VH-VL binders against Uncharacterized FAD-binding protein C1783.01. Designs and how they scored, part 34

Target 1, 263 residues: Uncharacterized FAD-binding protein C1783.01, of Schizosaccharomyces pombe (q9us28r162to424)
Amino acid sequence: YGIFAAPILDVRVLTNPGAVKRTYNLCLDISKYPLLEGKDWKIGGSFGIMPPNSDAEVLHLAHLLKIPQHELYVTKVLRTNGGRWPTIWGEDKPRCLYTSLYHIFKWCSDFISKPPTKSLIRLLAEHTLNPVEKSVLLALSDFRQDESYCRICTQSCVTLPDILEAFPSCHPPVDHLISALPQLMPRWYSISNDPSLANKRLEMAFTVQEYHSPNGQSRTGICTGFLEDLALAFLKARHDGSLANKKFTVPMFRGVQQNPFAK
Below, E stands for the ipSAE of ESMFold2; O stands for the ipSAE of ESMFold2 at other seeds; V2 stands for 0.75 times the mean of E and O plus 0.25 times the DockQ between their complexes.

## First folded at step 16 (VH-VL; framework fv_ozuriftamab)

Design n6 (from k6 with heavy chain L102S R104S, light chain Y91S; at its last look DockQ between E and O 0.01; V2 from the best seeds 0.00; counts 0 for: pae O 17.6 > 2, placed apart)
Fold by ESMFold2 at other seeds, look of step 16:
Structure n6 (fold): chain C 263 residues (1-263), chain A 122 residues (1-122), chain B 106 residues (1-106)
Amino acid sequence: as target 1 above (263 residues)
Amino acid sequence: EVQLVQSGAEVKKPGESLRISCKGSGYTFTEYYMHWVRQAPGQGLEWMGGISPNSGGTGYNQKFKGRVTISADKSISTAYLQWSSLKASDTAMYYCARSHNSGSEQNWFDPWGQGTLVTVSS
Amino acid sequence: AIQLTQSPSSLSASVGDRVTITCSATRSLSYMHWYLQKPGQSPQLLIYLGSDRASGVPDRFSGSGSGTDFTLKISRVEAEDVGVYYCMQSSQYPWTFGQGTKVEIK
């Protein structure tokens, strides 16, 4: 039970250079995946990949929140009131967690791939000192008016960092912010081959999802962008002859293993 | 098993107030949005609005803004749809439906409540 | 608001027939969701994220498409598949449904 760091054994680029979309194939080593007794990988089953936020995005958010670098990595005790927070897995009960703000932002909180909810924008407005900035955030959070929220936050792919940068007088308490952020969600894949026949190897293809930020720059989907960064780093290390000195892993876990053709 | 159980059918007169309910079970109520969907007799489905039970924040379809109020009581895992003054045109089946947090193209309704028939006649 | 237009509005099929329902959007979408409302019942999720089947949905149901055109297919229709099928988009508020496709089996 938990996330497994599956080593990348091979990467292939499936699209030609200059194609509109970029597609890769990853070969993953699942030979050491901790299976429960009597469980196995089945064709037609599923697995999930849990992509982290990039370090650049985590450090940028920490800067915008005025979190000192040393405080970002300090291990502290967090007590939960129940549920599976801060992750989508684990036991649904109250817990004491030993973790850092870095780990929460890196692995647990989705602040990049989804626009802030109106309720999150309201929290930000409540902690904004400049009256003009506050009034703009209140207007965006107004559930009476959906048009501005849809145009600005959802259609324009606005993220929490974008808002914090645009509204420098906004200083939300970090613990309130973490409680209001959605959890990072896995990307699900179907098992299309029999990993036992491939010596406990899993092959998967993915296409990089792209969209444009408010500044007009291209951004990638969180999971496929993460996988592309790994793929490109692997290919560079293979070309440079430095693969033995580097570790490339994909955080994954076993999903439902029902065979749809078993009646 | 995740279930949404709605309050029973209502027969009302124009001008009366009404609150109908939707109780969620088998999941952490505050981790999901709750939505209301209207189906007029013999007609299709219309999204009315939704609520974040965690924060109480709501969002409405412009067509229904000011006509209804969506609320929730997270201590009893229950969402509400409320009219202050019903019209005959409010006669419809009303469904609650659960979704993930807002702001994503990756939102769908699963599950749905059994529906609450509201009949408004003079 | 994004308008979804389903085709056909209704159809009658025999058990074992292939049924195809299309949903056209006024704007490009990444995903479509599909619901079945059986007679006298609430809607139930059939297909989400374009092609993923909800729990308990038989593999005779499949979804495909991208851009503005999306398709729901039933490879071999069964008597229990009677009802009204709806497509839905969640890309832009207000979230909208198609007008429905009534499927009768006889």
Scores: ipSAE 0.000, ipTM 0.381, lowest interface PAE 17.6, mean pLDDT 80
Fold by ESMFold2, look of step 16:
Structure n6 (fold): chain C 263 residues (1-263), chain A 122 residues (1-122), chain B 106 residues (1-106)
Amino acid sequence: as target 1 above (263 residues)
Amino acid sequence: EVQLVQSGAEVKKPGESLRISCKGSGYTFTEYYMHWVRQAPGQGLEWMGGISPNSGGTGYNQKFKGRVTISADKSISTAYLQWSSLKASDTAMYYCARSHNSGSEQNWFDPWGQGTLVTVSS
Amino acid sequence: AIQLTQSPSSLSASVGDRVTITCSATRSLSYMHWYLQKPGQSPQLLIYLGSDRASGVPDRFSGSGSGTDFTLKISRVEAEDVGVYYCMQSSQYPWTFGQGTKVEIK
């Protein structure tokens, strides 16, 4: 399976005026999705969305890491010694990859959804110049002390950018950092219509997931935030009459179609 | 061209019922929220509530909840504001206004109807 | 409900003057929307999403601000700009308007 850029045909807001939650329905054009022979789409089946990090988050991380803008976008050659990195579905073999730090941070690395691992914090501590900052990071990464890590990193929804902001003398090598970061995972959604009968159109609904950062600011989940940004941009283009001049797509792929209640 | 055309001015007595209308044209009626905004004589603007014509779901400003009913007939692209028993304090200009069908803080009113003056006096 | 307070409540300007209207919110907001109600007319959208001009609105109108403080500016006011200006928030239901700023041209 490859990632398919499904055009958005329609956006509908499912929440009523006065509701606190934000829920949307997207109608996607899957008419050009490359299906294997004999396969089709079924109601109650699944598909995956590969949400990118926002450009704002990527640029912010690059700023915190002191990566010059020109270096962020330059194509580099990366060699793997096996495994499927940088994606979950990659070929499990040694490879030579032509990519940029921007592409890795945008599409491959999860530096927002998950707290940094103790292993990652240890890497950060090893590259922290200020002795006070270093001692705090070493304590957080200590395998014998889980209480501080759980309270500060997991329960407070701390991200890698939050750590880098709090510890300005931390300058990890970027190559080590990207090897230590978790991979972005697809988010799975159920198909709510029968696309084989609806001229290859797929409908899906999502509710925006919100969290609080350590500074108390509200954050959205990567996938539902990405989808909301697309939905709002579509609605704005419809409002200002520019919809025909713009293209909105969702990066997606077909999942399992094993709902026992579907035909 | 997107237009909202409201029903004409009304003169009523306290206790009478009334339904005023707002007909949308030049756009797909079910893709946007429709709202009602009140302006008492010489006063500012108050949001009364709105409806999603697609689902029929409504939301009301608590100040007006139970006093008015908002409804829509999507087959004729028309929204309604209805009172079962008018009071003299209901004398005001009433506007319909269209907003994005969005649940986020990125909602605004465009366009507005021409307004319906409702006068309630003995 | 989120209260919006506009300043000034009224002003009188000459053609060509720069006019500034502020809107202060009781809670931090991402965006403010602005409307003009000309005498005897319905409100019309001027600025949405803080700084985007509605179709047909001339570039002498600009919106700015963040947090709790938002500003509408008219760089060179014209006779047609007379009316009452309203700010509006859509961050939290009920949606609310400022009390209005009456602009008169002298």
Scores: ipSAE 0.011, ipTM 0.574, lowest interface PAE 9.4, mean pLDDT 84
ESMFold2 (binder alone), look of step 16: mean pLDDT 93; pTM 0.956

## First folded at step 18 (VH-VL; framework fv_ozuriftamab)

Design p1 (from k6 with heavy chain N101H; at its last look DockQ between E and O 0.97; V2 from the best seeds 0.71)
Fold by ESMFold2, look of step 18:
Structure p1 (fold): chain C 263 residues (1-263), chain A 122 residues (1-122), chain B 106 residues (1-106)
Amino acid sequence: as target 1 above (263 residues)
Amino acid sequence: EVQLVQSGAEVKKPGESLRISCKGSGYTFTEYYMHWVRQAPGQGLEWMGGISPNSGGTGYNQKFKGRVTISADKSISTAYLQWSSLKASDTAMYYCARSHHLGREQNWFDPWGQGTLVTVSS
Amino acid sequence: AIQLTQSPSSLSASVGDRVTITCSATRSLSYMHWYLQKPGQSPQLLIYLGSDRASGVPDRFSGSGSGTDFTLKISRVEAEDVGVYYCMQSYQYPWTFGQGTKVEIK
């Protein structure tokens, strides 16, 4: 199956006054979803959403990597040591990709939702010019000492951009970095209705996931932040009477995992 | 015309109970949130809490939680603010205000009620 | 809770003056909402969603800003603009107001 751009038909705010978390309901048009012969949607089944990184995060990473704007958007050959390219369904193998760095960072690379691995930190250390900065990165990547890594990287919600900010002499080659980064993975949601009986509309609810970075600012989970931004734009457009002039879509696909209540 | 009409001024003694009201008209009451905002004499505005009239769900600013209760009767398009035991420090102007529920940052108060002055003194 | 700090706390202006009121937030926001409370009246909406004027609000009022800093401007103040101006955020509960800016017209 490929990724389907499902139009948003409706958004409902489920958040009550005073609530600490924000919750929304989305209604998606799946009437044009290309189902294979003999397949159909089932209540209680699952579907995946392929969330992109925000443009703000992509541009921030590019700035930290010293990538000029013209180079970010040009189509070029990018060589990888492995991974599932260009989508998560591809074979895990080395590739020559003909695409832009923007596309890779926007849709393919996960540099936000998980802390950098020790192997990624080792790569960063290898490309760090300042000896003090290098020694710190080498210590964080030490397989024999998990205490510092767990405290700094996992428990403090440190991301690749955070490391690059803290270690300004670190200049990893972009091709090596892309090969070492995890790929963006779908987020899975349950179908709360029977789309075959509801004019091919799919309903789902989500709660915005928020995290706090070491600098005290909140961060939104990639997928629920993306969905909230779409929901807010939809609600504003409907209120303004401009909804007919806008198109809001969610990149999604039917899940292959069976729900125990499926027929 | 969308209007919020509040109950009249109240003069009370400490320890007494009180319920003030806010009646909405000119719109579908259950399609909007209703909120209460406090203004102590000569002071600024403080959000106290609100209610979704459709579901009855309520929420409070922690500063006022336990001091007041918010409720609504959607059959008569009316929201309420209640005290079980007033204090002299509850002397203030109390406004109701309507808001949309359009998600994060996309909510504002329009309109406001005319205000209910509550005076609590011995 | 998100704190909003307005500046100045009060000002005195002549009719026709340009007035600028600022509102600083303790976190980054996309939108600010603005209200005017005229003497003896309830608050009324002036600006919502950062820059949209409420119905009946003259075009001499404008709102702008993003991030942590927002402004309300009156291009040519009139005698009827007397009152206390408040900014408000609805990013998260509790919703909060700035402390107010009292505007007096000479």
Scores: ipSAE 0.640, ipTM 0.860, lowest interface PAE 1.5, mean pLDDT 87
Fold by ESMFold2 at other seeds, look of step 18:
Structure p1 (fold): chain C 263 residues (1-263), chain A 122 residues (1-122), chain B 106 residues (1-106)
Amino acid sequence: as target 1 above (263 residues)
Amino acid sequence: EVQLVQSGAEVKKPGESLRISCKGSGYTFTEYYMHWVRQAPGQGLEWMGGISPNSGGTGYNQKFKGRVTISADKSISTAYLQWSSLKASDTAMYYCARSHHLGREQNWFDPWGQGTLVTVSS
Amino acid sequence: AIQLTQSPSSLSASVGDRVTITCSATRSLSYMHWYLQKPGQSPQLLIYLGSDRASGVPDRFSGSGSGTDFTLKISRVEAEDVGVYYCMQSYQYPWTFGQGTKVEIK
């Protein structure tokens, strides 16, 4: 699965007046998508989008981790002992990567959409100086007691940044943190049109997923928030007449196109 | 020139029905949303609800849901606000206002109609 | 619903004064829209998308702000600027207005 930067051809707002949730339709140009021989796009088929974290979230995490802004962008050599990271489909092998902390947090690490794992919380506890804070984190990471973890981390939509804010004496090593964070995974969408009939255009609809943090602040899902930000920028550029001078793309790849068990 | 022209002032009694209108001109009616905004005497502005004239999809501020009906006839570029049974508390100025549908936070009212004064008294 | 609170609720100004009106939201927003309702008239758009002036609006009107706090400024008030000023958000339905700021010229 190679990631294709599909240009946005059009955006339509599907949100009716008074709607609780915001809904959009994107039209993507897939004319240059590299299809394997004998394969095509089908209505009702699927495709994946690789959503990045927003720059605001990356910069906020870097601030909480005490990473100076200039160090965030420095190219580093990162060595892995195996696995498919940073890809989701590559070979399971050790790797030597040349990247930055910014790129890792932007494109590779999921620190927003999933609650912190108990193993991640244990790592945080091990690097927490304040003994009261440490004891709370140790209790949350206890594999023998799930009720506190479920109530606080999963039911309350707690994220890694939320924990770092709540526990200011927690200073995990960044290298260890990166290895403990889940990988950003694609989000899957259905094709709403037949691209073979629509001159290699792919249409999809999405509804913005909103969540509330423990302090009542609203947050969006990573992928639908990313897509909404692109949609808003496209709509503003079209309204202002500046669309021809801008490029809007969605990183995507082809998924399942036919149920092999149907007649 | 884009214009919204509303129907004239109305004096009604409680329990009567009423439909007021807003006719758009100088633009493609189905490419914009139409909204109704209420202003009670001496008070501020309240969004009541709106309609997508192309699809007929409507939505209402919960305060007014079930009290009014918003509709449109795109063949004559006209939106409507309707009560089946007026109350004295419905006495207010009612404005129609046009908006684009450009997504979150990117919507504003331009233009506004001249307003329709509705007076409900016994 | 998102509440918008304007300050001041009313003010008196002399021609040529600088006027500042604030609008505070109950959540973080990127944009605020502003309207003027002159006496006996319907509202009219002044500022949209935080800082963009509507067609025909003089450059003495400016909008700014981010987060929860937004301002509308009139650099040199003129007699025709009397009326009630309203801020509005279109982040989520129901769309809401501030309670209004009445501007009078002495």
Scores: ipSAE 0.601, ipTM 0.843, lowest interface PAE 1.8, mean pLDDT 87
ESMFold2 (binder alone), look of step 18: mean pLDDT 94; pTM 0.960

Design p2 (from k6 with heavy chain N107M; at its last look DockQ between E and O 0.91; V2 from the best seeds 0.69)
Fold by ESMFold2 at other seeds, look of step 18:
Structure p2 (fold): chain C 263 residues (1-263), chain A 122 residues (1-122), chain B 106 residues (1-106)
Amino acid sequence: as target 1 above (263 residues)
Amino acid sequence: EVQLVQSGAEVKKPGESLRISCKGSGYTFTEYYMHWVRQAPGQGLEWMGGISPNSGGTGYNQKFKGRVTISADKSISTAYLQWSSLKASDTAMYYCARSHNLGREQMWFDPWGQGTLVTVSS
Amino acid sequence: AIQLTQSPSSLSASVGDRVTITCSATRSLSYMHWYLQKPGQSPQLLIYLGSDRASGVPDRFSGSGSGTDFTLKISRVEAEDVGVYYCMQSYQYPWTFGQGTKVEIK
């Protein structure tokens, strides 16, 4: 499951003046994508993008977990109780990983787009010192009723960082936390152009997905936020005349190549 | 030299129609957005709306939606702001302003037109 | 809509003074843009993308800030710096300006 760093060849802003939502088009160079013999890109096929969490979100989580920034990058043995590591295609089993906390939080753990599970909230409660905070977390994780969990955690788009901010006496062990976090999943896109006719270029349009956090602040989806940040940096570099000094790539891979006319 | 030259001052009565213009020169007209900004006497600046001359796409501040029409003629590099029925409260200075199309937060006005004073009184 | 609040609303300075103008936003932003409207003139771009000076703008003008708080500074004000200063955001439509800061030179 190789991830290809597709260079961005061009960005177009599709957003009209006054538009509520922001929309962009990316042109990606797939000419050097390593294809198995006889395989090619097809109209109606798909590709996946592996969006990382932003460095700002990783550093914020590390701050909330009281991890010193220098320790974040140290390669060490990390133990998990399960999950499909290091990628979503691995076997679901306990593992010893030789990696850094930065790599895990950057590329592997979804602590933004998924609400914390009841299992995760129970882990947090077990490591919460303040009795009032602990009782709230225990109530949220209670398997006998879902109403408060659904209203607070899922329907209000609460994330792990939001809980850590709200419950400052919560200090979970990082190894246990990593085992309880869901894995970061790719986002899938359809191939809308014919890359063989477009000289091995892939064009895609995306609309930035926005949510509102419990604070009322806007929050973007991981993938479309990541893509927008790349698009903005590309456009700024082209305007400044510094494009040749910069590297802009999208981590992507080939998906299922369906024949749209199959019976 | 990039310039935006606006039509001259207008004195009108309530209920009359009006179209003012903004002609761009010294750049490729279709590569930039054009916007209209209002400044009532002694007051600050207020974005009214804009147009992408390449696509013809327009958008408006909700305050002015349905009260004005923004358009452009690419062949003469000119943008327009039009009222079908003026009110006395439309008395203001109106500026056109060009912006880059570089995405969120990366758009600013440079240059501005010299302004068109519109006076609406009975 | 994103509201921008400037402070002060007006000030009077002597030539050579340091002048500081702030702009506070109702949401977090990465960049602020600044304009100067001299008496009887149209606005002109002063600072864009938070800290970049427009062509012909002297280096006594500087912009800084992030999050909700942004600052325009004039290190040594000159007589020609008279006018109204506006901040502007282009994060989300409708684009909005601060209410303005009138700068007069004694």
Scores: ipSAE 0.626, ipTM 0.848, lowest interface PAE 1.5, mean pLDDT 86
Fold by ESMFold2, look of step 18:
Structure p2 (fold): chain C 263 residues (1-263), chain A 122 residues (1-122), chain B 106 residues (1-106)
Amino acid sequence: as target 1 above (263 residues)
Amino acid sequence: EVQLVQSGAEVKKPGESLRISCKGSGYTFTEYYMHWVRQAPGQGLEWMGGISPNSGGTGYNQKFKGRVTISADKSISTAYLQWSSLKASDTAMYYCARSHNLGREQMWFDPWGQGTLVTVSS
Amino acid sequence: AIQLTQSPSSLSASVGDRVTITCSATRSLSYMHWYLQKPGQSPQLLIYLGSDRASGVPDRFSGSGSGTDFTLKISRVEAEDVGVYYCMQSYQYPWTFGQGTKVEIK
């Protein structure tokens, strides 16, 4: 399975006037995608996109963890407490990684798209100094009682940054935090054109997923937000005549090429 | 030169129908959205709605939905704003305006039509 | 709908004065667009994408801001700058304008 950086060839805005949601079409260059012998692309097949977290979210998390900017970007040996990074298919085991904290938070860790698990909240409680804050986190992580967790974490769409912001005496070790976070997962899309005809291009449409945080701010889904940011930058560069000076790519890979539910 | 030329001023009575037009020239009509903006006498600007001339897809500010119909004929590069039954409160200046299709926050009006004054009185 | 509130609602300036117009939004935005409607004319684009000047717009006009607060500045007002200035957002439908700032030259 490899991840291919597919160049964006074109963007179309599909959003009609008055629409409440934003929709775009991307045209991707797959001419250099390394296909296995005998495999091909089909309309109605699938492909996956591996979305990164935004730089804004990574920098915000680093600030909450009190990581200095210069330490965020240095390459060093990082020890994990477990998990499967850098791959979603690997064994759940401790690892030594030669990378930066920025790279891990940008490309590998999912700290936004879903509420922290009770296991993660337990880790946070164990590293919280204020007794009142600690007791709240212990109650949220209690496996015998789900009422507090459901109301505060799942119903309110709470994220790890939200918890770190609300519990300022919480200071978990970064290595343990990384091993406890889930990996960023691919998002799956259907192929909307027939790339086997003549164009070696892959077209996809997406709608931006938007929701609201507990403090009322609007947030986008990781993948559709990432794709929208690329689309907007491409459209602006095309309008300004600066496309030749910029590189726009989508990290993607081939999926199943027949609908498993079709008969 | 990109131009939007609107139909002439109208004086109407309440209950009458009206369709005003906006003809675009100097650009590919179907590559841009067309919008209608109202300015009541002595007041500010209000977005009424718009159309994608290529698809015919329309959308309206909820304030005006059901009161007007927006349409386009791409064969003659013309957009329309239409009332089935005018009211005295419809007295206003009506502008068409073109926008780019560059996505969220990257859409602005350029150019504007010269305006069509609609006067509705008994 | 996103509300835009301009300040001041009106002002009187002398030729050569510096004029500052603000536009506050009810949600965070990246870009604001600005228009001038001269007396008896259609609105015309001044500033788009927050800070870019439309073609033919003199460099005495500048736009800035982010988040909820945006500013249009005229560094040296001229007699031809009379009219009503409007900010506009295109983040979310319905697109909305500020209520306008009337600039008079004395």
Scores: ipSAE 0.616, ipTM 0.842, lowest interface PAE 1.5, mean pLDDT 86
ESMFold2 (binder alone), look of step 18: mean pLDDT 93; pTM 0.954

